VH-VL binders against q8ixk2r445to577. Designs and how they scored, part 156

Target 1, 133 residues: q8ixk2r445to577
Amino acid sequence: FFGMLQNKGLTDYCFDYNPPDENQIVGHQVILYLCHGMGQNQFFEYTSQKEIRYNTHQPEGCIAVEAGMDTLIMHLCEETAPENQKFILQEDGSLFHEQSKKCVQAARKESSDSFVPLLRDCTNSDHQKWFFK
Short names: E, the ipSAE of ESMFold2; O, the ipSAE of OpenDDE; V2, 0.75 times the mean of E and O plus 0.25 times the DockQ between their complexes.

## First folded at step 8 (VH-VL)

Design oc1 (framework fv_cosibelimab; at its last look DockQ between E and O 0.13; V2 from the best seeds 0.00; counts 0 for: pae E 6.0 > 2, placed apart)
Fold by ESMFold2, look of step 8:
Formats: C-alpha cells, structure tokens, sequence
Structure oc1 (fold): chain C 133 residues (1-133), chain A 120 residues (1-120), chain B 112 residues (1-112)
C-alpha cells in the first residue's frame, strides 16, 4: 500500500513528515496535517516487512517507536526491519504496533490545535482506524 | 547553495503565449514544490500555481486556471510556466520560488524574476 | 478563498518600532502558518519570518512575528528601525480549502 495514510475519525488528516533539516530526517516526530493530495511529505509506503516508509527522500525513513515512548519517530530503514519499526495494518483499519502491543491513534497535541499519531491501548475508535488513499 | 535561474525578459503581443523557465542548481529539484508568483508593475505578489516535479502534479490558482500550464523536466532540473491568451494586464515580473513542503513552509529560494511585457 | 489584508503603507523614524498587520478575511489565522517577506525595489522577495514567529538565519532579531486570534490577524514587528529596513513587506499563508498559497496585498515601509 502507498499514498496518503489517512485517519477515519479525524477526517481529512494524513500522516505528514516535515523535518526541519532536509538533509537529516532522523529523530523527528511524525505529525498529522490536512491532506493535500500532492504526495511529497504526505507520501508513505506500507511494505511487506510491515514498515511505514517515508521513501520520497534518500536515504529512506521508517517510522519507529522507541522503547517506553508513545510517539512515532523517524528512523533510517534497515535491510531487515527491526521490531520497533513493525506495524500491522489490520483488516478493520487498526494500525497495531507489535512490539508495544498498542494501536496508533489520532490525538490532539497537548495545549494546541495540532494533531499527532500516538500509541494508545487498542480500541474500536475510528480515531484508531487508518487507510491509504 | 540552492539557486533558481530564470530565462530572460520577453516582449509579447496580446493573444500570444509566453513560456518562462526556472533552472534549479545546488540542491534537490524533484522532491520540492516549485511555485510561480507574479508581480505587475507597482503591484503586489500574486501566486499562480505550483508543481512537485517527482509526482508531476500541478495545482493552479483559479484566476489562471485554463491559461497557465506549469511543467517540470527532471533531467535538466528545470520548471516551466506557460501563460496563454496574453493581455496587457499580464505585464509583470514572473518569479519561480521553492518551498520545502507543500502547505507548511515558506518560499525559501526565489529566482531573479523574468519581465514579460505584453503590448500591441 | 480568503484574503490577507495589509495596510498600504506605514512610516516611522529610525530607532522606533513599527508593526505591520495582516488580517485574514475568513477562517482562522491561527490554523495556518503565516510567513513574512521583505522585498527591496528591483529584487526578489526574501523571508524575514516563517511559521508565524521564526527567523531565518541572518535575519536580525529586531524582526519578530506574532498571531492575534481575537482580531484574526498576524503582525510583523520591526524594532530599532533602520533605513535599510525600507522595503515592501508581504504576509503569506496557506489556504487549506483550495490547497493554495495566498499573499497579502503588501505594505510599503518608509523610514524617514
């Protein structure tokens, strides 16, 4: 799967990656932003290794969750996907992070009108449902 | 350092078309948004449209829809803006400008501008 | 579509502070970043403020940006005004509904 990774509950919001240094994409948080449909910083690929790749940039980035954290952070992709970079996009649209046993949820960033994807206990909420378009 | 170098000034008759080029150097071309912005004499800046070269997608301001075509050639790192059915009010300096990310970032690099004069 | 409205001109003496407003006609100014550009005669614009209140490297810290949600406006403030600050200034924001960029009408700053 590839394209815009969109949230069912938070309509018109997409995964978005906007690193401040275009030559250093590692270590910044993935956000949610209004879908623009132009590709670029909202273009992601879900791979057979269960990665969510940011591959419109070289070197390619893979979304990861660091131990004990709930934020989605960009790391470099590896030849074999590490466990913290594996997400299961289930048939019901939930995006399950296997290592943490949690689901990706659209959440309002603290004290702002901004939104981010965060790991939360899995529920049936539409805010935990994702699809590619 | 990123540079955007535009083609030279042009003089055109009403009803004709003009194609302005914008060559990028010193940075990545294909993954960034290239916008075209014009400025009539004594007037403000007016956004015309944008392309993201690697995706080949363009989007245009409604005012110019149907008259403007924005394209890119990745092999030469060059964007183009073509404006057809020219009229005297199209006399302006035309700029290309780069933004790092669609919708969020400023125009961080600008071309030097290309004067297009439309006169009978 | 929305418009960004700026005063046509402002004047102030060297050493003083000037503020240039940028009012959004519809929809909230707070939901989309505002950028500010300086343009000297015969030159391309350059960024002086991005993302509401951030300065690029090389822009003096006497330039600052702010957002006022109650008046639905952004402001560019230049303190310690210098004669080299004389230029046209444009605000710019993103139109989420149309996926376009919008410029304000521009403000001529005269430093007397």
Amino acid sequence: as target 1 above (133 residues)
Amino acid sequence: EVQLVQSGAEVKKPGSSVKVSCKASGGTFSRYAISWVRQAPGQGLEWMGVIIPIFGKANYAQKFQGRVTITADESTSTAYMELSSLRSEDTAVYYCARSRYYGRSSFDYWGQGTLVTVSS
Amino acid sequence: NFMLTQPHSVSESPGKTVTISCTRSSGSIAYNYVQWYQQRPGSAPTTVIYEDNQRPSGVPDRFSGSIDSSSNSASLTISGLKTEDEADYYCQSYDSSNKHWVFGGGTKLTVL
Scores: ipSAE 0.119, ipTM 0.709, lowest interface PAE 5.3, mean pLDDT 88
Fold by OpenDDE, look of step 8:
Structure oc1 (fold): chain C 133 residues (1-133), chain A 120 residues (1-120), chain B 112 residues (1-112)
Amino acid sequence: as target 1 above (133 residues)
Amino acid sequence: EVQLVQSGAEVKKPGSSVKVSCKASGGTFSRYAISWVRQAPGQGLEWMGVIIPIFGKANYAQKFQGRVTITADESTSTAYMELSSLRSEDTAVYYCARSRYYGRSSFDYWGQGTLVTVSS
Amino acid sequence: NFMLTQPHSVSESPGKTVTISCTRSSGSIAYNYVQWYQQRPGSAPTTVIYEDNQRPSGVPDRFSGSIDSSSNSASLTISGLKTEDEADYYCQSYDSSNKHWVFGGGTKLTVL
């Protein structure tokens, strides 16, 4: 699966990554932004290694969850996907992070008008359902 | 160094079409967004549309929808803007401009501009 | 849709500080980055402020950007004004509702 990773509950919002330096793409937080469908910062791929890749750059970036965190941070992809980069996009649309055993939820950023994907306890909320478009 | 080099000035009759080219060099072409911005004499900047060459996707300002076509040739790293049904109000300098990300970054490089004059 | 409104012109003497405002008509000014471009007569625009009020290399630190959420406006501030700063300045942002880039009307800065 590839393209925009769009949230069902938070209508018209997609995964979005815009690092300050296009040549240094790691270390920043993945956010949610209104879907534009033009690729680039909203183009992601779900791989057979259960990675969510941001593959418009070389080296390629993969979404990771750092220890003790609930945010999605861009790391470099590795030949063998590390445990903190493994996600399961389930049939019901839930995006499950294997290591934390939590689901990715569209949420409002703290004290902000912006939105971010956060790890939360898995529920049946549409805010935890995602699809590629 | 990244450079955008545009085609030369054009003089057109009302009702005709004009196609302006923008050749990129000094960097990767396909990954970036190429926008077209025009500026009528003594007026401000007006965004016309954009293309992402690698995806072949273009989007246009509503004002120009149906009258403007933006294309890109990755093999030559060249973007094109064609404006049809020209009228005197289309007389302007037309710029191509590059941005890193759609909607999230500035136009970091600009072409030198192409004057298009529409007159009877 | 929104518009970005700038003063038509501003003027100031060399060495002084000038501020150019850019007011967004609707939606939060802080949600999308505001860019600033400088355009000298007969030349293409050049970026002076981009994204999170960053300056491109080559742009002096006399140029700075800021956001005021309370007034829903962005500002370009030029300190230590120089004759070479005389130009038109445009603010720009992105309208996510229609996926358009939006420019302000431009401000002509005259150095007296």
Scores: ipSAE 0.506, ipTM 0.861, lowest interface PAE 1.2, mean pLDDT 94
ESMFold2 (binder alone), look of step 8: mean pLDDT 91; pTM 0.927
ESMFold2, look of step 9: ipSAE 0.061; ipTM 0.684
ESMFold2 (binder alone), look of step 9: mean pLDDT 91; pTM 0.926
OpenDDE, look of step 9: ipSAE 0.051; ipTM 0.730

Design oc2 (framework fv_cosibelimab; at its last look DockQ between E and O 0.75; V2 from the best seeds 0.00; counts 0 for: pae E 6.3 > 2)
Fold by ESMFold2, look of step 8:
Structure oc2 (fold): chain C 133 residues (1-133), chain A 120 residues (1-120), chain B 112 residues (1-112)
Amino acid sequence: as target 1 above (133 residues)
Amino acid sequence: EVQLVQSGAEVKKPGSSVKVSCKASGGTFSRYAISWVRQAPGQGLEWMGVIIPIFGKANYAQKFQGRVTITADESTSTAYMELSSLRSEDTAVYYCARSRYYGRSSFDYWGQGTLVTVSS
Amino acid sequence: NFMLTQPHSVSESPGKTVTISCTRSSGSIASNYVQWYQQRPGSAPTTVIYEDNQRPSGVPDRFSGSIDSSSNSASLTISGLKTEDEADYYCQSYDSSYKHWVFGGGTKLTVL
């Protein structure tokens, strides 16, 4: 799968990555932003290794969750996907992070009007349902 | 170093069209947004539209919808803006400008500008 | 679409401080980052502030940007004015609803 990774519950919001340094994409948080349909910073690929790749930039980035954290951050992709970079996009649209046993949920960023994807206990909420377009 | 080099000045008659080129060098062309911005004599900056070459998709300001076409040729690292049905009010300097990300980035590199004069 | 309104001109003496406002007509100024560009006669614009308050490399510290939610505006402040700062200044933001960039009308800064 590839394209805009959209949230079912938070309608018209997409995974978005916009690091401040275009030559250093590692270590910044993935956010949610209104879908623009132009690709680039909202274009992601779900791979056979269960990675979510930001691959319209070189070097390629892969979304990860560091141990004990609930935020999705950008790491470099590796030849074999590390466990913290593996997500299962299930048939019901849930996006399950294997290592943490948590699901990706659209959430309001703490004390702000912006939105981010965060790991939460898995539920049947539409805010935990994702699809590519 | 990223550079954007535009085609030379044009003199056009009303009702005709103009096509301005913008050649990129020194950086990646295909994945960055290339916008076109114009400036009439003594006036402010006006955004016209954008393309991201790798996706081949353009988006246009409402004012120019139907008169402007923005394209890109990845093999030559060149973007083009064509404005049709020219009027005297279209006399302006036309700039191409690069942004790293759609919607959130500044225009970090600008072409030198192309003067288009529309007169009878 | 929203508009960004700037004063048409501002004048101030060398060594003084000037502030150029940029007021958004609808929706919140804080919804999208604001950029500021400097344009000298005969030249393409250059970025002096991006993402509300960040300076590109090579832009001196005397340039600063800010956001004021109560007036729904952004501001460019230039302290220690130099004659070389005489230029046109434009604010710019993104309209998420129409997926377009929007420029302010521009402000001519005269340093007497």
Scores: ipSAE 0.046, ipTM 0.674, lowest interface PAE 6.3, mean pLDDT 88
Fold by OpenDDE, look of step 8:
Structure oc2 (fold): chain C 133 residues (1-133), chain A 120 residues (1-120), chain B 112 residues (1-112)
Amino acid sequence: as target 1 above (133 residues)
Amino acid sequence: EVQLVQSGAEVKKPGSSVKVSCKASGGTFSRYAISWVRQAPGQGLEWMGVIIPIFGKANYAQKFQGRVTITADESTSTAYMELSSLRSEDTAVYYCARSRYYGRSSFDYWGQGTLVTVSS
Amino acid sequence: NFMLTQPHSVSESPGKTVTISCTRSSGSIASNYVQWYQQRPGSAPTTVIYEDNQRPSGVPDRFSGSIDSSSNSASLTISGLKTEDEADYYCQSYDSSYKHWVFGGGTKLTVL
């Protein structure tokens, strides 16, 4: 699966990543932004290694969850996907993070009008449902 | 250094079409967004449309929908803007411009501009 | 969709500070999506402020950007005005709903 990773509950919002330096793409938080359908900062791929890759740059970035965090941070992809980079996109649209055993939820960023994907206890909320478009 | 070099000035009759080219050098081409922006004499900047060459996708401003076509040739690192059914109001300097991220970054490099004059 | 409104012209003496406003007609203005361009006669525009009110290399720190959410406006501030700053200035943003880039009408800055 590849393309825009769009949220069902937070209508018209997609995974979005825009690092300050195009040559240094790791270490920043993945956010949600209105889907524009033109690729680039909204183009992601779900791989057979259960990674969510950001494929617009080389080396490729993979979404990771750092210890003790509930945010999605871009790391470099590795030959063998590390545990903190493994996600399961379920049949029902839920995006499950294996290591934390939590689901990715579209949420409002604290003290902001922006939105971000956050790890939360798994529910049947549409805000935890995702699909590639 | 990245450079965008546009084709030369054009003089066109009303009702005709014009196709302006924009060749990129000094960097990658396919991954970046190439927009076209025009500026009528003494007027402001007007965004016309954009293409992401690697995806072959283009979006257009509503004002120009159906009359403008933006394409890209990755093999030559060249973007094109074709405007049809020309009218006098289309007289302007047309710029190509590159952006790093679609909708999330500035136009960091610009072509030198192409004057298109539409007159009877 | 939305429009970005700028004053048609501003003028100030060298050494002074000038501010150019850019007001978004609808939707919430966001600093990381507002850009500012400088255009001198006969030349293509050049970026002076981008994204989170950052300055490109080569742009002096006399140039700064800000956002005022209460007025839904962005502002370009030029301190220590120099004659070389005389130019047209355009704000720019992005309309995700319409997938359009939007420019302000431009502001002609005259250094007296």
Scores: ipSAE 0.021, ipTM 0.666, lowest interface PAE 5.2, mean pLDDT 91
ESMFold2 (binder alone), look of step 8: mean pLDDT 91; pTM 0.931

Design xf1 (framework fv_axatilimab; at its last look DockQ between E and O 0.90; V2 from the best seeds 0.00; counts 0 for: pae E 3.3 > 2)
Fold by OpenDDE, look of step 8:
Structure xf1 (fold): chain C 133 residues (1-133), chain A 120 residues (1-120), chain B 107 residues (1-107)
Amino acid sequence: as target 1 above (133 residues)
Amino acid sequence: EVTLKESGPALVKPTQTLTLTCTFSGFSLSTYGVGVGWIRQPPGKALEWLANIYWRDHKYYNPSLKNRLTISKDTSKNQVVLTMTNMDPVDTATYYCARIPYGDYEFDYWGQGTMVTVSS
Amino acid sequence: DIQMTQSPSSLSASVGDRVTITCLASQDISNYLAWYQQKPGKAPKLLIYDASRLESGVPSRFSGSGSGTDYTLTISSLQPEDFATYYCQQHDNLPLTFGGGTKVEIK
């Protein structure tokens, strides 16, 4: 699966990543932004290694969850996907993070009208359902 | 200032189709993240969600009424239209249209509502 | 569908009273809960969304709390203009569903 990774509950919001330096793409947080269909910052791929890859730049980035965090951070992809980069995109649309045993949820930031994907306890929330488009 | 206003017939006969129009100002359905929903309320009863439409023409319907409902928009006129077929006296209610912010499911601005009575 | 059970259905209170209304969801709605105020003959007015976020222009005496399936609307000091019917609404899953309402009447 590849393309825009779109949320169901938060209508027409997609995974978005815009590093300040295109030559240094790791270390920043993945956010949610209105789906624009222009590719680039919203182009992701779900791989057979259960990675969510950001393929806009080389070397390729993979979404990871750092220890003790509930945010999605861009790391470099590795030959063998590390445990903190493994996700299961379920048939029901839920995006499950294997290591944390949590699901990715579209959430509003506490002090703004911006949105981010966050790890939360898995529920049947529409905000935890994702699909590629 | 955001405003919404419902218009349509106050009286509908059983089995007829209800067509309601929501005309709004202060915002546009060409704006990203914006939606409009319809909610109804029978006299003295609770609220019931009917349908949503968003700026990219994404539509959601209440499954219990899905086969009877059609929602559409005319962005150039700042209007959203709801049609409901096969009306029954049980569908007598005040019908509201309301704005949805940020692609969400809650409603931050509401029209004053229009009372629709279904009667022979 | 998610059922929203609101309690009490009605209550009597006096100006200055602390009022608490409860909304119980049939499943975890992940804090996606809104509260509305409706006065007779008027449209609902959004008070709170995301369980605890106060809508712009809403007085600070209104507050929302809760998590999981249990949520509460609190009016810290009831004012004359607060006598109305209040509704909760889950905005987590389709179809969207509302509570049965709580009528706050003058004692």
Scores: ipSAE 0.916, ipTM 0.958, lowest interface PAE 0.5, mean pLDDT 96
Fold by ESMFold2, look of step 8:
Structure xf1 (fold): chain C 133 residues (1-133), chain A 120 residues (1-120), chain B 107 residues (1-107)
Amino acid sequence: as target 1 above (133 residues)
Amino acid sequence: EVTLKESGPALVKPTQTLTLTCTFSGFSLSTYGVGVGWIRQPPGKALEWLANIYWRDHKYYNPSLKNRLTISKDTSKNQVVLTMTNMDPVDTATYYCARIPYGDYEFDYWGQGTMVTVSS
Amino acid sequence: DIQMTQSPSSLSASVGDRVTITCLASQDISNYLAWYQQKPGKAPKLLIYDASRLESGVPSRFSGSGSGTDYTLTISSLQPEDFATYYCQQHDNLPLTFGGGTKVEIK
C-alpha cells in the first residue's frame, strides 16, 4: 500500500513527518496532521516486510518504536526489517506493532489539541483504525 | 461567536419526508477538520445520534436509520440539511444540529433545537 | 454498538454538596468520553471531552475521571446553576451513543 495513511476515528488526519532538518531524518517523531497531500510529508509505503516507509529520500526512513516507548519515530530502513519496525495492518484497519503487542492509536497530546500516533493497548476503537488513501 | 440554528416544520404527517436545515455562523465547513452533526431527543428520553458531515463531504449515518437519512451541505450558505423519509410518530423529538471542531466525534456547540411532532 | 449505562438516573443534592455520577460503557472506549449538561428546554452544553479535559469556559468545580469502561463526572461543590440533567457520550466508535442521563435536583 502507498499513499496517505489516514485515521478512521479522527476524520481527515494523516501520518505526517516533518523533521526539523531535511538531512537528519532519523530520530524525530511522526505526528498526525490534517490531510492535504501537498509536499512529501504525508506519503508512506506499507511493505511486504511489514514496514511503514518514508520514501522521500535515499536512504529510506522506516517508522520504529524503541523499547519501553510508545512514540513512533523515524529510523533508517534496514535490509531485513528489525522487530521494532514491524507493523501489521489488519483487515479491520488496526495497526498492530508486533514487538510491543500494542496498537497504534490517534492520541491527543497531554497538554494540547495536537495529535500523534501512539502505542496503546489494543481495543476496537475507531481511533485505532487506519487506511491508505 | 459560534451559533447554530435549526429550522423546519414543527408538524409532519406519518409517511412524509422531514427536511431540516442547520444554519450556522462563526465558523465555516470549508475549514479543515470541521463537521456538523444531527442529534435528536424524544420528549423525556435520551439523546440519539443521527448523522455527521465533514468539510470534505465525508458523511456518517446511524446505521439503524441509514436508509431513511440523507445529510448534505451548502458551504457558501453555511447550511447543513438533514432529510429523513417515512416519518412515524416514534420520530417525534427535538432535533439539534451541533458543531464538531476537530475530525473527532464530540459536539462543542449546539443549536437551540427544533421540536418536530409526527401526527395526523 | 456501544451501550452507555449511566447511574444514578436521578439524585437530590444541596448547594455545596459534592456530586459524583457514573457512566459505564459496554466495552473499552479508550478515554473517548464526553460529558454534557442540559437544562430543561435548552440544548446540551459540552463540559468535558477525552474523559478528563475541561471545555473552555467550564468552571473548575467540574472534573472527569475514569478509564476503560468506567467513567465519572464530579462536581466538587454544587452551585445553584448546576441543577440540570447530565449525559455522557462515547466518542470512540460510530454509531455515537449517549447515556440515559442523570437528573440532579434541589434537595
Scores: ipSAE 0.423, ipTM 0.833, lowest interface PAE 3.3, mean pLDDT 90
ESMFold2 (binder alone), look of step 8: mean pLDDT 93; pTM 0.944

Design xf2 (framework fv_axatilimab; at its last look DockQ between E and O 0.92; V2 from the best seeds 0.00; counts 0 for: pae E 3.3 > 2)
Fold by OpenDDE, look of step 8:
Formats: sequence, C-alpha cells, structure tokens
Structure xf2 (fold): chain C 133 residues (1-133), chain A 120 residues (1-120), chain B 107 residues (1-107)
Amino acid sequence: as target 1 above (133 residues)
Amino acid sequence: EVTLKESGPALVKPTQTLTLTCTFSGFSLSTYGVGVGWIRQPPGKALEWLANIYWRDHKYYNPSLKNRLTISKDTSKNQVVLTMTNMDPVDTATYYCARIPYGDYEFDYWGQGTMVTVSS
Amino acid sequence: DIQMTQSPSSLSASVGDRVTITCLASQDISDYLAWYQQKPGKAPKLLIYDASRLESGVPSRFSGSGSGTDYTLTISSLQPEDFATYYCQQHDNLPLTFGGGTKVEIK
C-alpha cells in the first residue's frame, strides 16, 4: 500500500511530514494535515516489513516510536526493520504498533487546532482507522 | 459572522419527499476542513444525526435512514440540500443544519431549525 | 451504534448551585465527546468538545471531564441563563449519536 495515509474520523486529514532540511529528514514528528494529493510530504508506503516508509527522499525514512513516547518520529529505515518501526495495518483500518501494543489515533494538539497521530489504547474509534488513497 | 438557515416546506404528506435547503454565510464549503451536517429533533425528544457533507463532497449518512437520505452541496450558492424520501408522521421534527469545523464530527454553529410536520 | 446514556433526565437547581450531568457511552469513545446547551425554541449551542475543550465564548463556569465511557459536564455556579436542556454527543464514530438530554430547571 502506498500514497496518502488518510484518517477516517478526521475527514480528509493525512499523514504529513515536512522536515526543515530535506537533506536531514530524521528526528522530527509526523503530523496530520489536510490531504492535498500533491505527493511529497504526504506520500507514504506500508511495506512487507511492516514499516511505514517516507519515500520522498533518500535515504528513506521510516516512522518509529521512541521509548516512552506516544508520537511518531521519523527515523532512517534499516535493512531489518527494528521493533519500534513495526506497524500492522489491520483490515478494519486500525494501525497497530506492535511494540507498544497501541493504536495510532488522529488527535488534536493540546493547545492548538493542529492535529497529530498519537499512540493510544486501541479502540473502535474512527480516529484510529486509516486507509491509503 | 457564521450563520446558517434552513428552508423548506413546513408540511409534508406521508410518502412524499422532503427537500430542505441550508443557506449559510460567514464560511464556505470551498474552505478545507469545513463541513455541514443535518440533525433533527422531534418535539420534546432528543437529537438525531442525519447526514454530513464536507468540502470535497465527502458524505456520511445515518445508516438507519441511509436509503432515504441524499445530501448535496452547491458551493457557489453556499447551500447544502438534504432530501428525505417516503416521509412518515414519525419524521415530524425540527430539522437543523450545522457547521462542522476542521473535518470533525461536532457542530459549532447551528441554524435556527425549521419545523417539518408530516401529516395527511 | 454507540448508545449515549445521559443522567439525570432532569434536575432542579438554584442559582449558584453546582450542577453535574453525566453521560455514559456504550463503548470507549476516546474523549470525543461534545456537550450542547439548548433553550426552548432555540437551536443547540456547542459548549464543549473533545470532552474538556471549552468552545470559544462559553463561560468558564462550564467544564467537561471524563474518559473512556464516562463523562461529566459541570456548571460550577449555575446562572439564570443556564436553565436549559443539555445534550452530550459522541463525535468519535459514525453514526453520530446524542444523549437523551438533561433538563436543568429552576428550583
């Protein structure tokens, strides 16, 4: 699966990644932004290694969850996907992070009208359902 | 200032189709993240969600009424239209249209509502 | 569908009273809960969304709390203009569903 990774509950919001330096793409947080269909910052791929890859730049980035965090951070992809980069995109649309045993949820930031994907306890929330488009 | 206003017939006969129009100002359905929903309320009863439409023409319907409902928009006129077929006296209610912010599911601005009575 | 059970259905209170209304969801709605105020003959007015976020222009005496399936609307000091019917609404899953309402009447 590849393309825009769109949320169901938060209508027309997609995974978005815009590093300040295109030559240094790791270390920043993945956010949610209105789906624009222009590729680039919203182009992701779900791989057979259970990675969510950001393929806009080389070397390729993979979404990871750092220890003790509930945010999605861009890391470099590795030959063998590390445990903190493994996700299961379920048939029901839920995006499950294997290591944390949590699901990715579209959430509003605490003090803004911006949105981010966050790890939360898995529920049947529409905000935890994702699909590629 | 955001405003919404419902218009349509106050009286509908059973089996007829109800067509309601929501005309709004202060915002546009060309704006990203914006939606409009319809909610109804029978006299003295609770609220019931009917349908949503968003700026990219994404539509959601209440499954219990899905086969009877059609929602559409005319962005150039700042209007959203709801049609409901095969009306029954049980559908007598005040019908509201309301704005949805940020692609969400809650309603931050509401029209004053229009009372629709279904009667022979 | 998610059922929203609101309690009490009605209550009597006096100006200055602390009022608490409860909304119980049939499943975890992940804090996606809104509260509305409706006065007779008027449209609902959004008070709170995301369980605890106060809508712009809403007095600070209104607050929302809760998590999982249990949520509460609190009016810290009831004012004359607060006598109305209040509704909760889950905005987590389609179809969207509302509670049965709580009428706050003058004692």
Scores: ipSAE 0.915, ipTM 0.958, lowest interface PAE 0.5, mean pLDDT 96
Fold by ESMFold2, look of step 8:
Structure xf2 (fold): chain C 133 residues (1-133), chain A 120 residues (1-120), chain B 107 residues (1-107)
Amino acid sequence: as target 1 above (133 residues)
Amino acid sequence: EVTLKESGPALVKPTQTLTLTCTFSGFSLSTYGVGVGWIRQPPGKALEWLANIYWRDHKYYNPSLKNRLTISKDTSKNQVVLTMTNMDPVDTATYYCARIPYGDYEFDYWGQGTMVTVSS
Amino acid sequence: DIQMTQSPSSLSASVGDRVTITCLASQDISDYLAWYQQKPGKAPKLLIYDASRLESGVPSRFSGSGSGTDYTLTISSLQPEDFATYYCQQHDNLPLTFGGGTKVEIK
């Protein structure tokens, strides 16, 4: 799948990646932002290796979760997808992180009105459901 | 200042169709993420959600009433319209419209409500 | 559908009392819970969203807590203007559902 990765429970919010330094895309957090489809920030590819790729940069970025963390961070993609970069997009729309056995949820950041994807225990929440468009 | 106001008939006969208009100011449905919902409250009873509509025209209905409800918007007039068919005395309630600020499902500003009585 | 059960259905309290109201969801709602205050003849007013976040302009004597299925609204020192009916609402899943309400009356 390729396009904007949208949340069901937060209507019209999409994965968005806007690193502070366009020349260094690694190590910054993925956010949620209103879906607009403009520029390069909101286009991702879900690959046969179960990666979520940020395809607007070379070398390509892949979303990862570092051990013991709950935030989605950009890493460089590798020839064989590392375990911390593997996500299963289930038929029910849940986005499951294999290594942690947790699901991606749209969550409000503490002390702000902004939203981020975070790993949480899997539930049936609409905020844990995702789809490409 | 965000305000919402419901308008429509106060009295409706059984089987008729109810049309309610929510007119709002202080925000626009052209604003990304914003929505408007409808909620009703029968006299002395709890609140019941009816429908939501969002800025890009996503629409959600209470499935227990889905075959009776239609929600639409006119962004240029700052209006949302709810139509409910086949009214019955059990539908007697105060009907509220309310704003959803972020594309989620919470309601941060409510209109004062309009009482609709369904009776012969 | 997620059922929301409020407890108690009513209570009597004096000005200055600490009041707690509970809301039980039939499944985990991931902190997506709102609290509303409604006075007779008036529209509901949002107090708290995301279980614990105070809406702008709401007095700090109101607080929300809880997780999973169990949530609580607390009024730390009841004021005369706080006599009202309080509703919880899950904002986790469609269809949206409200608790049955808790009427807070003067003693």
Scores: ipSAE 0.411, ipTM 0.824, lowest interface PAE 3.3, mean pLDDT 90
ESMFold2 (binder alone), look of step 8: mean pLDDT 93; pTM 0.944

